# VHH binders against Phosphatase IMPL1, chloroplastic (IMPL1): the designs that were tried, part 13

Target 1, 311 residues: Phosphatase IMPL1, chloroplastic (IMPL1), of Arabidopsis thaliana (Mouse-ear cress) (q94f00)
Amino acid sequence: VLSEVSDQTRYPRIGAKTTGTISPAHLLEVVELAAKTGAEVVMEAVNKPRNITYKGLSDLVTDTDKASEAAILEVVKKNFSDHLILGEEGGIIGDSSSDYLWCIDPLDGTTNFAHGYPSFAVSVGVLYRGNPAAASVVEFVGGPMCWNTRTFSATAGGGALCNGQKIHVSKTDAVERALLITGFGYEHDDAWSTNMELFKEFTDVSRGVRRLGAAAVDMCHVALGIAESYWEYRLKPWDMAAGVLIVEEAGGAVTRMDGGKFSVFDRSVLVSNGVLHPKLLERIAPATENLKSKGIDFSLWFKPEDYHTEL
Below, E stands for the ipSAE of ESMFold2; O stands for the ipSAE of OpenDDE; V2 stands for 0.75 times the mean of E and O plus 0.25 times the DockQ between their complexes.

## First folded at step 3 (VHH)

Design p1 (from a4 with T28I; framework vhh_3k1k_2; at its last look DockQ between E and O 0.01; V2 from the best seeds 0.00; counts 0 for: pae E 18.0 > 2, placed apart)
Fold by ESMFold2, look of step 4:
Structure p1 (fold): chain B 311 residues (1-311), chain A 121 residues (1-121)
Amino acid sequence: as target 1 above (311 residues)
Amino acid sequence: QVQLVESGGALVQPGGSLRLSCAASGFIFSSYAMRWYRQAPGKEREWVAGISGSGGSTSYEDSVKGRFTISRDDARNTVYLQMNSLKPEDTAVYYCATTYRKGSTLYYEYWGQGTQVTVSS
């Protein structure tokens, strides 16, 4: 009988072992403030008209994205003037000798935001020497005529919260009873085609696979226990840094899609409620290895060259 | 120092083709989205095309869709704009641009010097 093996078989933790010179509580306070401040900018924009020209919609998205990022940066710089910051719109700023790197997605789910489809978020994570130390995601819910938010947060070793209340992944232990989530990038390459086949196959064997369009939201849904897993190829650090810590601190598992130890700079992610992780990898890992054998690289992307890590 | 240098602008007949190049330096080229803009005399600068940092996503203004193609070569740090079926209304100075972080803000737009495209008799 191998009941002991399942309890002792755990995937490596991805969160930082320490928050360094900044306490977990202080770091948590600032990441939450940063994410909420960015979300206030986004909330102001969700009520603007969408019955305008395509150029007007594109400008609204771009302006909102930039304004949210600027607001988040102001909070970070006011509290930590020399920390490194990595954001979607402009690369890296700050002192390369800093142990702290902020990964900012000021508007995760930009297509959904443009359409008023209620699945997008502000995602702020901070790494300590390459490992997630604190995170906050402010999710937009409801939709036109009833927009609202909820705030997810976590510190390494401190558990995960939604609106201040502790959350945990689901206990679902069979794929046939699982609700799964995936996402797709814009490029219709071999990774895209492979994931389309994974999507199809998992739709056959689960309660369904959602493609919602916001990576940080998807991972928070796993952490909340309303979905069992999320996977995607070709995500960037700002897409993943906050969500992966929130899942892990909610009791979930985080790996690369080949099953290897996850780093925020990897180009694939699988998160789950933990108990389903090996079953999901039975199909996902071989598919990922096949892509790698064709020369597709899923490792180390957008890592700042001078940023010190303990990966 | 971030530098963007456009080339390939010329005088061309209507219906002709041109390929514009933008050589980039001073930043991690593969990490940043690249964009083409144009400015006709007396008009505001307008977006023409964009390509993601991954190179996988491209987008175009409606008036150039199907005629212009943006591409990138990360090994040469260069972005291209292939312009086919050129029309007189395509006459403009064409600029290559990217958004780069510098100093205390996350938002800088870096622009090249521009290259003149003239579609005329």
Scores: ipSAE 0.000, ipTM 0.149, lowest interface PAE 18.0, mean pLDDT 85
Fold by OpenDDE, look of step 4:
Structure p1 (fold): chain B 311 residues (1-311), chain A 121 residues (1-121)
Amino acid sequence: as target 1 above (311 residues)
Amino acid sequence: QVQLVESGGALVQPGGSLRLSCAASGFIFSSYAMRWYRQAPGKEREWVAGISGSGGSTSYEDSVKGRFTISRDDARNTVYLQMNSLKPEDTAVYYCATTYRKGSTLYYEYWGQGTQVTVSS
C-alpha cells in the first residue's frame, strides 16, 4: 500500500537536513556496503548447527556479533577513517570531533538468531550532527532451510528502498485495522510494566500486536507498509538510527512516546505510518507522562559527551 | 584561540560573481572540515557548502549546486566560496564555520563574524 508523505506539519522531521561535506550518495553507498558485509558474516553463521547447550548458543551469538561488527567497522574505517562509531559490541570508536557518528547493530534480534527464528537484522546508520543521514538494514527472512535477506536503505530526503525499490508506509487510518509492533527490554522496570499495559490495550483495540524481537526489523516492516506502527522504551542508538530514517523516508512519522521530537539518543520511540500517529499518541503519551511523573529517567543516553549535535 | 575571519562580501548585480574567503587560525586547519553558511534577513541561518579536511569531498545545498564552489588552501589556512551566477535570493550574510575541540573533551562550533553579500540590480 502506497501512502502519501507524512504530514510534516504535525511532527518535525528527524532526518539530517544536510550530509555536510560528504554526498548523500556516497554515504548511502558505504552504509549499504557496510550492512551487506556484516550480513554476509551473519549468513555464514546462521547456517551453522545450533549447539543445544546454553554456552554453545551464547558463544555462537557472541562470536557472530563481534565478527559482524568487525566486518562493518572495517568497511566504515576504510572509507571514513575519521568518523566516530558507536557500536553495540565495541562501544565508541574513532574521533569524536567528527560530525559523523555511525550507529551499528551488527545483529539485531540475537534471541531470534540463536533459535533460528526469522526476524533479525544487521543495522547500520550514520548521523550527521546527531541526525540520521543514511541507513541500511539487512533483514534475514525465511528460516531454517530457506534463509534469505532483503535490504532496506534510505538517505535523508532521498526516500526509502527495499531491494532497490521504493517503499511506502501504509495508508491505514484506523487502529482497529492496524497491525502493530512493540518490543520489550530485559529489565522489568516501570517502563516495561507500562509497555505491557500498552501491549494489552492495543491488542484489544487493533488487529494485533506483534512482539517480533528486533527493533530494526520492526521499523522496516512499518516502512514497508506491512505494519502500521512500532514503539518501544529504552532502545539504544544503534537499535534505532537506521530504522527511524527508513520509516520517515517511507512517509511515516517518528516521535518520542510522549509525542516530542525524537533523537536517536532518546529512551523512547514511536514510529507509524503517520496517519495513525495521533491516535496512537492518545494512548501512549499519557502513559509515558505518567512514567515521567514517577521520576523515571527520560534524559538522553549513549550520546558521546564530546560529539557535536544539532538536535 | 580559534579564529575565523570572512572577507570578500560585496554588492553585485544579478548574474555576477563573487569570491569569499575565510582565514582560519588557532587550530590545525588541514585536519578540519570547513563550512559556509548564510543568513538572509528574517530567515534562519542555512548551510550552503562544505569541504572535508583533506579537500577530497565537497557538498552543496541544492539551490547553489552548479553555481557555487567551495575550495581550500591549507597552506594559507583559508577556505573559499566561489559564487557564480548570483541571484537576488543569494543576498545574505555569509559565515564560515568549523567544529573544533577545545581541551580534552569539549567541542565548539566556531563562526566568523560574517561577510555581507548583496545581489541587487
Scores: ipSAE 0.000, ipTM 0.281, lowest interface PAE 12.8, mean pLDDT 91
Fold by ESMFold2-Fast, scan of step 3:
Structure p1 (fold): chain B 311 residues (1-311), chain A 121 residues (1-121)
Amino acid sequence: as target 1 above (311 residues)
Amino acid sequence: QVQLVESGGALVQPGGSLRLSCAASGFIFSSYAMRWYRQAPGKEREWVAGISGSGGSTSYEDSVKGRFTISRDDARNTVYLQMNSLKPEDTAVYYCATTYRKGSTLYYEYWGQGTQVTVSS
């Protein structure tokens, strides 16, 4: 019976099959240092006063984001001066002929950070020829009066770690026993409306759907096995590059929301514990195909023009 | 570093045409929506036209609809504003801009230095 077939290759793996001349261990060492260095900048800012005025909050967020990015860029450039870097907002630095592309989110969950809500992260991933090679995410936990961090990391083929301990996705095999996560983009269009309907439908049939507001954290929670799935439309490469590798190396599955092979440059992601992936796609894939028929653009984005990929 | 450089501004007679260009560097241009704004002396900066990152969607301020056309050439990292049937009221410094938004609190605006368009007989 087809439903009983154990298919180890059901979804294409996204992690790089090789890292070229630089070892996975060396890439991981630098990815972890970069993420940690950015996180130290963010940690210094978590207890700074929050003004109720828009300008005061915006300044704290912007200053922290920029300082974290500068700290991360310094680490990457000092170790690999010839690598290509894609920062948030699409800033590109370095040699476009490099096979290595660093995707950096210096402060994921900016609204949560602004309010002191404990769901934000520093996310650093490196791609080799378009495929994730190494990743680290530093998650902020606890909140006011008890701030702390968890460090997630992975290399392609090397497994996933949280604070140095091996992690794995959950084995939950029924949606009714699943805790799910989603997010919503800033633009309120047909994709936003469609995902609100998916949120409603999945809330009714699962243990609940969370909307936490930090994509890297959400993916790391799937990898850690405390949630079963995360999906979102219109994430950018720096939102996804680290988290997708951490999920895959923890034993999870990663696809586009139409079920197709995922690229960091795609505009949708579905991550899961693997076993629930087909059940989630049964509803999510038709909704995503309907958005394409309505003219929503799912072409690749934020891929540097001359960057060599094996997508 | 994101940079936008406008060019093409000139003195033209009423009813004339002009094409403005904005050359972009330091970011993945093809993934960004691009906008044109203008500012006349003593007035606030006003939005003129916009084009989506994919180029599939364009939008215009009511006063320029049917006269101005926004377009992009992603291979040259350039956005254009074709201005036809120019009026004295179109006299302004024209600015190229792009925006990055993340959540409700993080907002980056990138602006060019502007190019002067004068419509006078």
Scores: ipSAE 0.464, ipTM 0.747, lowest interface PAE 3.0, mean pLDDT 90
ESMFold2 (binder alone), look of step 4: mean pLDDT 82; pTM 0.830

Design p10 (framework vhh_podentamig1)
Fold by ESMFold2-Fast, scan of step 3:
Structure p10 (fold): chain B 311 residues (1-311), chain A 119 residues (1-119)
Amino acid sequence: as target 1 above (311 residues)
Amino acid sequence: EVQLVESGGGLVQPGRSLTLSCAASGFIFSSYAYGWYRQAPGKQRELVAAISSGSTLYADSVKGRFTISRDNAKNSIYLQMNSLRPEDTALYYCATTYRKGSTLYYEYWGQGTQVTVSS
């Protein structure tokens, strides 16, 4: 089944127009292998004993993140030894002159993973000159006693897949019929307070707002058409790089929360089914502008200093 | 395992310079920052400088004298210390903080390198 991507042209596309010397299909094969390899490490850890005290969560999460990241890095380096990799530390591994930047989250939704709650993922995206080129997200579903995975993928201009089947965003055209998603960071500043107010306001006017705790999962659910929108302040490139491409290739819209053109290095994201995007921005964009007026910094972040972009 | 190893400490005369290095090994997870801390005898550890991918922060006592830098290819953090004073004498630590998920907080510390500024 083909998606109706051509129906959604209102917002600038963020996907790479070209992938240079490496084909989109080749990039896709490697992002899928990388995400799958990381997910196999995570799957081995889902049934390990947990002491759900504040101190007891640290070792399992850290060890699983580290092992998943090592597995993903091995796949990327073996296939593209000179590509750049951006890790969660903000560190850059590889050649800064590379046009290809891999943004990896080896375990998105660590709190959910720690509790065995079935909403976490492995997320791997690759950018070409700053623009998403290929992506894969492996979502963990089921939970204790019945763990399974669901695999999402996309290439720029190639559409989006879930378990090998074409997917598309929903056609819901009213907020009153929408299921929405958001998330919150650990810093309780003006952006956090503002998003709590947005959560309250949208809960009152929609079918509900979910807070699932894994950005890549949230974006994939919009792409799959089971939710209409996701927004969050202060996500990092590794939180977003794969999910935003999957949403866009499923026919959705991706902008900053002020409605401006999105890059993976922006500090806010609004993804939607497209048709609801202007209605969501009517509430979200003024709130975001108010944060700017209060001095909240929305400049680009975590863009490697020497990485060449066409942003 | 995540490991931070400091080096470059030593005995120097006032007014001289030292460069401290912190080598990180394994996979480091952080909420964007590495820091240099120091601890003089009988005192708590105090932040000297911090660095993320896009910003730096300095304690008022070292602004203009110390420079923190990062080499991502080498997973190394540096502290260039100029115009050293006797009051800079301390054990210097590098540290990184990992924050992932709203309830999870990790902190990794090196074992420290001694800096003594004395004639």
Scores: ipSAE 0.016, ipTM 0.367, lowest interface PAE 6.1, mean pLDDT 86

Design p11 (from a4 with R101Y T105P; framework vhh_3k1k_2; at its last look DockQ between E and O 0.01; V2 from the best seeds 0.00; counts 0 for: pae E 19.7 > 2, placed apart)
Fold by OpenDDE, look of step 4:
Structure p11 (fold): chain B 311 residues (1-311), chain A 121 residues (1-121)
Amino acid sequence: as target 1 above (311 residues)
Amino acid sequence: QVQLVESGGALVQPGGSLRLSCAASGFTFSSYAMRWYRQAPGKEREWVAGISGSGGSTSYEDSVKGRFTISRDDARNTVYLQMNSLKPEDTAVYYCATTYYKGSPLYYEYWGQGTQVTVSS
């Protein structure tokens, strides 16, 4: 039972305490540019005809992912040639001696993208010694015949923005009044089953649980205050690095699903408006602990070798 | 109050060297990273170099790597920018800056008034 300490003191901050030798403003500028550049590539692709064949769709997704990531990488390398990069498609690029690690998801929500369903994003985050320092997420909204984007951004200690306006998490203090969000991976293992139970339980006690299919988008919706929480197992660093910072800077809370201190290299994440965080953990933490007791691996993953972290 | 004062700007020939200084006051100098920026005529201000609070880490813009060196003297509350092999494109007003964190979501960036560096034959 976490003591009733103020939400601000209850959970450790995950954002970088410093951006090191590079100013927050400069990092933000490049992160935003990188995300925007990737998003432009994706925007061109969203207007392309969808092939009915499985192969056609797969190719479109793959090509778009690769092209978006390439565009993002170009921006990052142009500005910071010595930074380390962890991309979904390209993997690890650069020197691990860098204090800066860019986590890039060039197209979060590929299934949605493939179907033209409005919930996908370009997500770019940069870590300083393992802690998120700056982030930008370009969400695609609308749908066929009316595609648009909104841009989320944050720096550690600088607040969160949507389309240049300051955003905040909701003040909803009751689960029964909350709209929650979760996601599911492709592996139907014990973690998946556990999350399915959580999905069921929270569906019963809340206004509803959405399954939108894009982690970066889901976190941004929490930051925007239109949802109260998001949780998921087995997300990758590029899925979480940007969104978690945006949520935290919007006044929300970020932890592991056991309530522990979160790292982008963790295999679980819970974000919320802060107020609801303890109530959510009352259910989520025991379920997560049960997984641990069964020997499910919750060790850090996808952390580049020799990358220095102050976690 | 946080105050930054740059000095050392001058007119130099291409290939020349110059050392800029930034005197800091009003904060615990050794606890904060320091940065140099420059603004050329008609261009936006751009980041040039940074040094961590401990001095153990330095970063540079690609265009100045190998030519510029940022350093600090905590006893003097001063950050330096040694500029070697200067080029005409290095002509700009150079600014010293630091970020003061008061806790999320509050941070403040402080700037000096700048010092003019002109590289011309």
Scores: ipSAE 0.007, ipTM 0.274, lowest interface PAE 10.0, mean pLDDT 91
Fold by ESMFold2, look of step 4:
Structure p11 (fold): chain B 311 residues (1-311), chain A 121 residues (1-121)
Amino acid sequence: as target 1 above (311 residues)
Amino acid sequence: QVQLVESGGALVQPGGSLRLSCAASGFTFSSYAMRWYRQAPGKEREWVAGISGSGGSTSYEDSVKGRFTISRDDARNTVYLQMNSLKPEDTAVYYCATTYYKGSPLYYEYWGQGTQVTVSS
């Protein structure tokens, strides 16, 4: 039996319909500058000698995170004094009624940063009325003796770029030929256990599943077409806001892990090259529904009450 | 060493059914995904269906979806391809395969010798 309902899209778009009163070019310019300015702080830190103790490494991570954040915020405030910032405690920083909310991860992949393992980033996303409007991720590559960066960016409706060049998700159409990525939190709860089983099963049927340790980097790799999908439970808005727009603008699909329409304020995400999304959901969605049947709710966990949205 | 042996290929008329078997040896069968491929004359080998090591996940190439079913019997170290509603375009040599990961970056692909399926009046 065929469905009689017309299919307007396979999956609803999650990016903003517009960048609002700020042009796409201007918003992109500022989001890129913010991400690059934060990345300059991180680059200074990675060039320090790695002969520090565990306590010194923990302090280095904390100091770098705070300095990167401060640098990013100065760019945002200088350009948009009335825009709002989503704080680490989930509240709104600012005292205006602006439709623009910045979701900033000043150092995504802190364990990798501490070890000098080249998979971490600065991730800056800005929402317009709750939906991603512009994004930039500055990814650190190469590693010790060879540090370098590349910059991903996107505006809603404007496509995705890496170092100024247009990018697109892969065309891989079989899970058996796919390179997949996931991540795990440190709490060994039911979501963790479920994802361990997903990891095992997808490793069995794909070209491999990676656990790389930086959500924004993982999503940019899907957008670049070098991986086919990324999923993870229990992420926060600043982990996801930039990466999801970059994937969508590269032609990919973005949903919750139950297959529902994604919001940056949700606590689960599945991104892919689009072609594979239904096949991935055949296993991932039932696993997620099982978690929900146990009372675990992954939707709108971080939505601030005092920020106007169209969600 | 890993060995895969296909059987069950035959001449069948359009609309008919056929069941292919692939007997596996030389590895822990239940731990590995198994796949079916086919190769028509003058064409590249193409993927048809796959089944996970646990048997919990199956996948199919779009043109065989709803007509072919992959399954496995871990007690007999055998993977099957049930082929229903056969069409002339299903005519090919059918191969089973597995990807064997020995740790580190080493991937090995193992293939059977194939079994001929011909769909014709």
Scores: ipSAE 0.000, ipTM 0.122, lowest interface PAE 19.7, mean pLDDT 85
Fold by ESMFold2-Fast, scan of step 3:
Structure p11 (fold): chain B 311 residues (1-311), chain A 121 residues (1-121)
Amino acid sequence: as target 1 above (311 residues)
Amino acid sequence: QVQLVESGGALVQPGGSLRLSCAASGFTFSSYAMRWYRQAPGKEREWVAGISGSGGSTSYEDSVKGRFTISRDDARNTVYLQMNSLKPEDTAVYYCATTYYKGSPLYYEYWGQGTQVTVSS
C-alpha cells in the first residue's frame, strides 16, 4: 500500500520491481541467515585479546574477515548454487549469467573491530538485475564487556525491520536540527579534500557530523531514524548494497551525491530521511559537479563484466 | 577465486624486446591498480611498474624508465609489460600483483606465480 510506504516520486526508487522466480520472502530468509551466520563468526572474535603484537592483531582481523566470508558464502551457495557473488575485495564467484548478484561485506568497519569500538557490522545484500532485492545487516553494539547485536532487514517493497520491528526514518525537517554522518576513503585526492570541506560546513550548520567508520551501520542508523543523513564518496558495492535498500524501505531517499539516480555500482551515495534530501543536495551536488570538472572519475565500478543490469 | 597468471617470459638476447602478459580472473579487474615486480636470483623482490585502475596514470622504477611500458586491456582482464632494450641485469622472474586495502590493519595482496625472463646470448 502506498500510504504505508514513503512517497518518493521526486527521487527514483532503487529497489527491484520484481525478484524474478525467487520470492522476496525466500531471498529475505537467506540474506538473514547469511548475515547471522557471518555475525556468529565475528561475535566469537570480539573478546579476543587486543593487547597482542601488531602482527597478531592484523592476523586476528584478517582471520575473522575471511572466516566470516567463508561462513556467508557457504549459506549462499547451499541455497543458490548458481547465483553470482561479489565479495568485499571485488572477488567474483559463480555464474555471470545469473540475474542474482550477492554483495557481501563480512566485516564492515575493520579498524573499529580491531580496536573493539562498537561500530562494525556484517552486511549482505542481493541484487536482481542490478537492483537491490533483499538485505540484512547485523550491527555490533555495546562494546567490551557488553557486546550485543542488532539485526536490520528489508525486501524491495516490503519495508524495513530492526529486530523484527518496522522502522522508519526521522521526520526532522531542518538541517540545524539534524545529526549527520559521513565517511572518508584512504586516498587523499580531491574527493577527500572536498568531503573534508563538506564535513566542516555541515558541522557548522547542523547538530553535528559523525564519522563512525562503518558505512552499513551509518546507513542503518539513518533507516532507524537516529540520524538524518549519510554521504560518502568512493564506496564499493558491498559497502552499500544492503544499507541503501534498508534506508529506502524505511522511507528514506537514496541518490548519488550529484542528485542523480543511484546504482550500487556508483562511486557516491547520499542517503537521507527524504525531507532533508533537497536541502543537503543544495551544498553537496555543486561540490560533486566541481569534482567531475577536476577529472574525478564517477563511472560505474566493481560491476562484474558480464552481469546483466537494468541500470 | 582471485587468480593472476603471468606469461610471455623467454630467453632473449641483449637489446631485444619481450612483452609479458598477466591474465586476471575472479575479481573486478578494471577497478584495481596493477603492478609488476621482479626477483633476480639471490635478491629481494623489487617493484618495476604500476598502472592505475582507470589506466590514467603509470609509474616506473628508475632503471626501467624509457625502456619498459605498462598497459592494460580491461576488456580482456589483462595487464601487459612491454620490455625494450633488454639488458642482462633485467634477468629475473617477473610477477604481477594487486592489493585491496579495506582499512587498517586489513589489506589483501594477490600475486601470480611468476614468469622467467632471461637476457643472455
Scores: ipSAE 0.372, ipTM 0.714, lowest interface PAE 3.9, mean pLDDT 90
ESMFold2 (binder alone), look of step 4: mean pLDDT 83; pTM 0.839

Design p12 (from a4 with T99L K102R L106W Y107S; framework vhh_3k1k_2)
Fold by ESMFold2-Fast, scan of step 3:
Structure p12 (fold): chain B 311 residues (1-311), chain A 121 residues (1-121)
Amino acid sequence: as target 1 above (311 residues)
Amino acid sequence: QVQLVESGGALVQPGGSLRLSCAASGFTFSSYAMRWYRQAPGKEREWVAGISGSGGSTSYEDSVKGRFTISRDDARNTVYLQMNSLKPEDTAVYYCATLYRRGSTWSYEYWGQGTQVTVSS
């Protein structure tokens, strides 16, 4: 992939330039209500007994995820009955002719939730013609005996907030001084092996690489300025839609892991504080191109067939 | 929205063979790993076999290695379990499952309703 930037390493913005007939403020109100409503369902479940058997933990996770999703869907449908919703596994709900597509992750970090580990979130993003328009992520922190939340939000061109306060990415300008984050899928293919090599290489040259287990949380931590970058292969639209807008509106950069212009329907993401982005791509982009040469598919996925996009 | 429908279960004599099928709908089948599990009466579900979505890699529980083969037909959105040299201890309800992976998080398990395999004389 070749994105030509003369001297300045500015990357194309991904946020929607307009939101059509619905104001950004109105979209934000509903995105925040949806994420909050899902988070209230999750919060009720954080102290429920965890069965030690595989089946018992899966039931708790599945039940909580489904209940959170139902609560979020009710908020979205009540406010915008004609909007399109992208559910998990590519299920489409609503009017395929809508310019507005809601990408919902009702429980990001399910392993962490199952164990009571304090890194999981509810993530709600809305796209206008394929581009992020508004976003909210409710992060769960503290853990057993001290559960709390913090709420992240953004609109395209409106900046990013955490608990109502403006946030901004870090100014760290050297990988040697960076705290980085990545994630791994559970399928041990060439992308997994390649990312393990990137993990090893970046661990050697940075202050460390974290594997925290929730993509929306990881992106919000970059936006908050407590980490410099997050990257991962094979993320789905609901994993990314909210977090990428929050990063961009906090002053960060968002691309594919080959350096190309990102869309929510791409299979890889690299987010950063912006200033480190070219330095990260020097290592990441060649590895990603090598995966393409090995036959790994990076075509768009989960984009609804009838959904009108201006990517 | 995700649906998995198993078929092919039957009563068979020891040493016999069966092919189980799992028809999948509601997701981009070729992108997801598929698994077979089984549950005998009074026991917990146990993993039997797995096949990856991207790499076509397969894996098996030790007790079925060499006897069972998992395969997939992405054009038909179907995963198969070929079961040879069946033993009475293979008697169970067989379940098809897919594990949705959210990047680095634990996956959802979507399960079918199961298909009964009985191995007896």
Scores: ipSAE 0.000, ipTM 0.280, lowest interface PAE 11.4, mean pLDDT 86

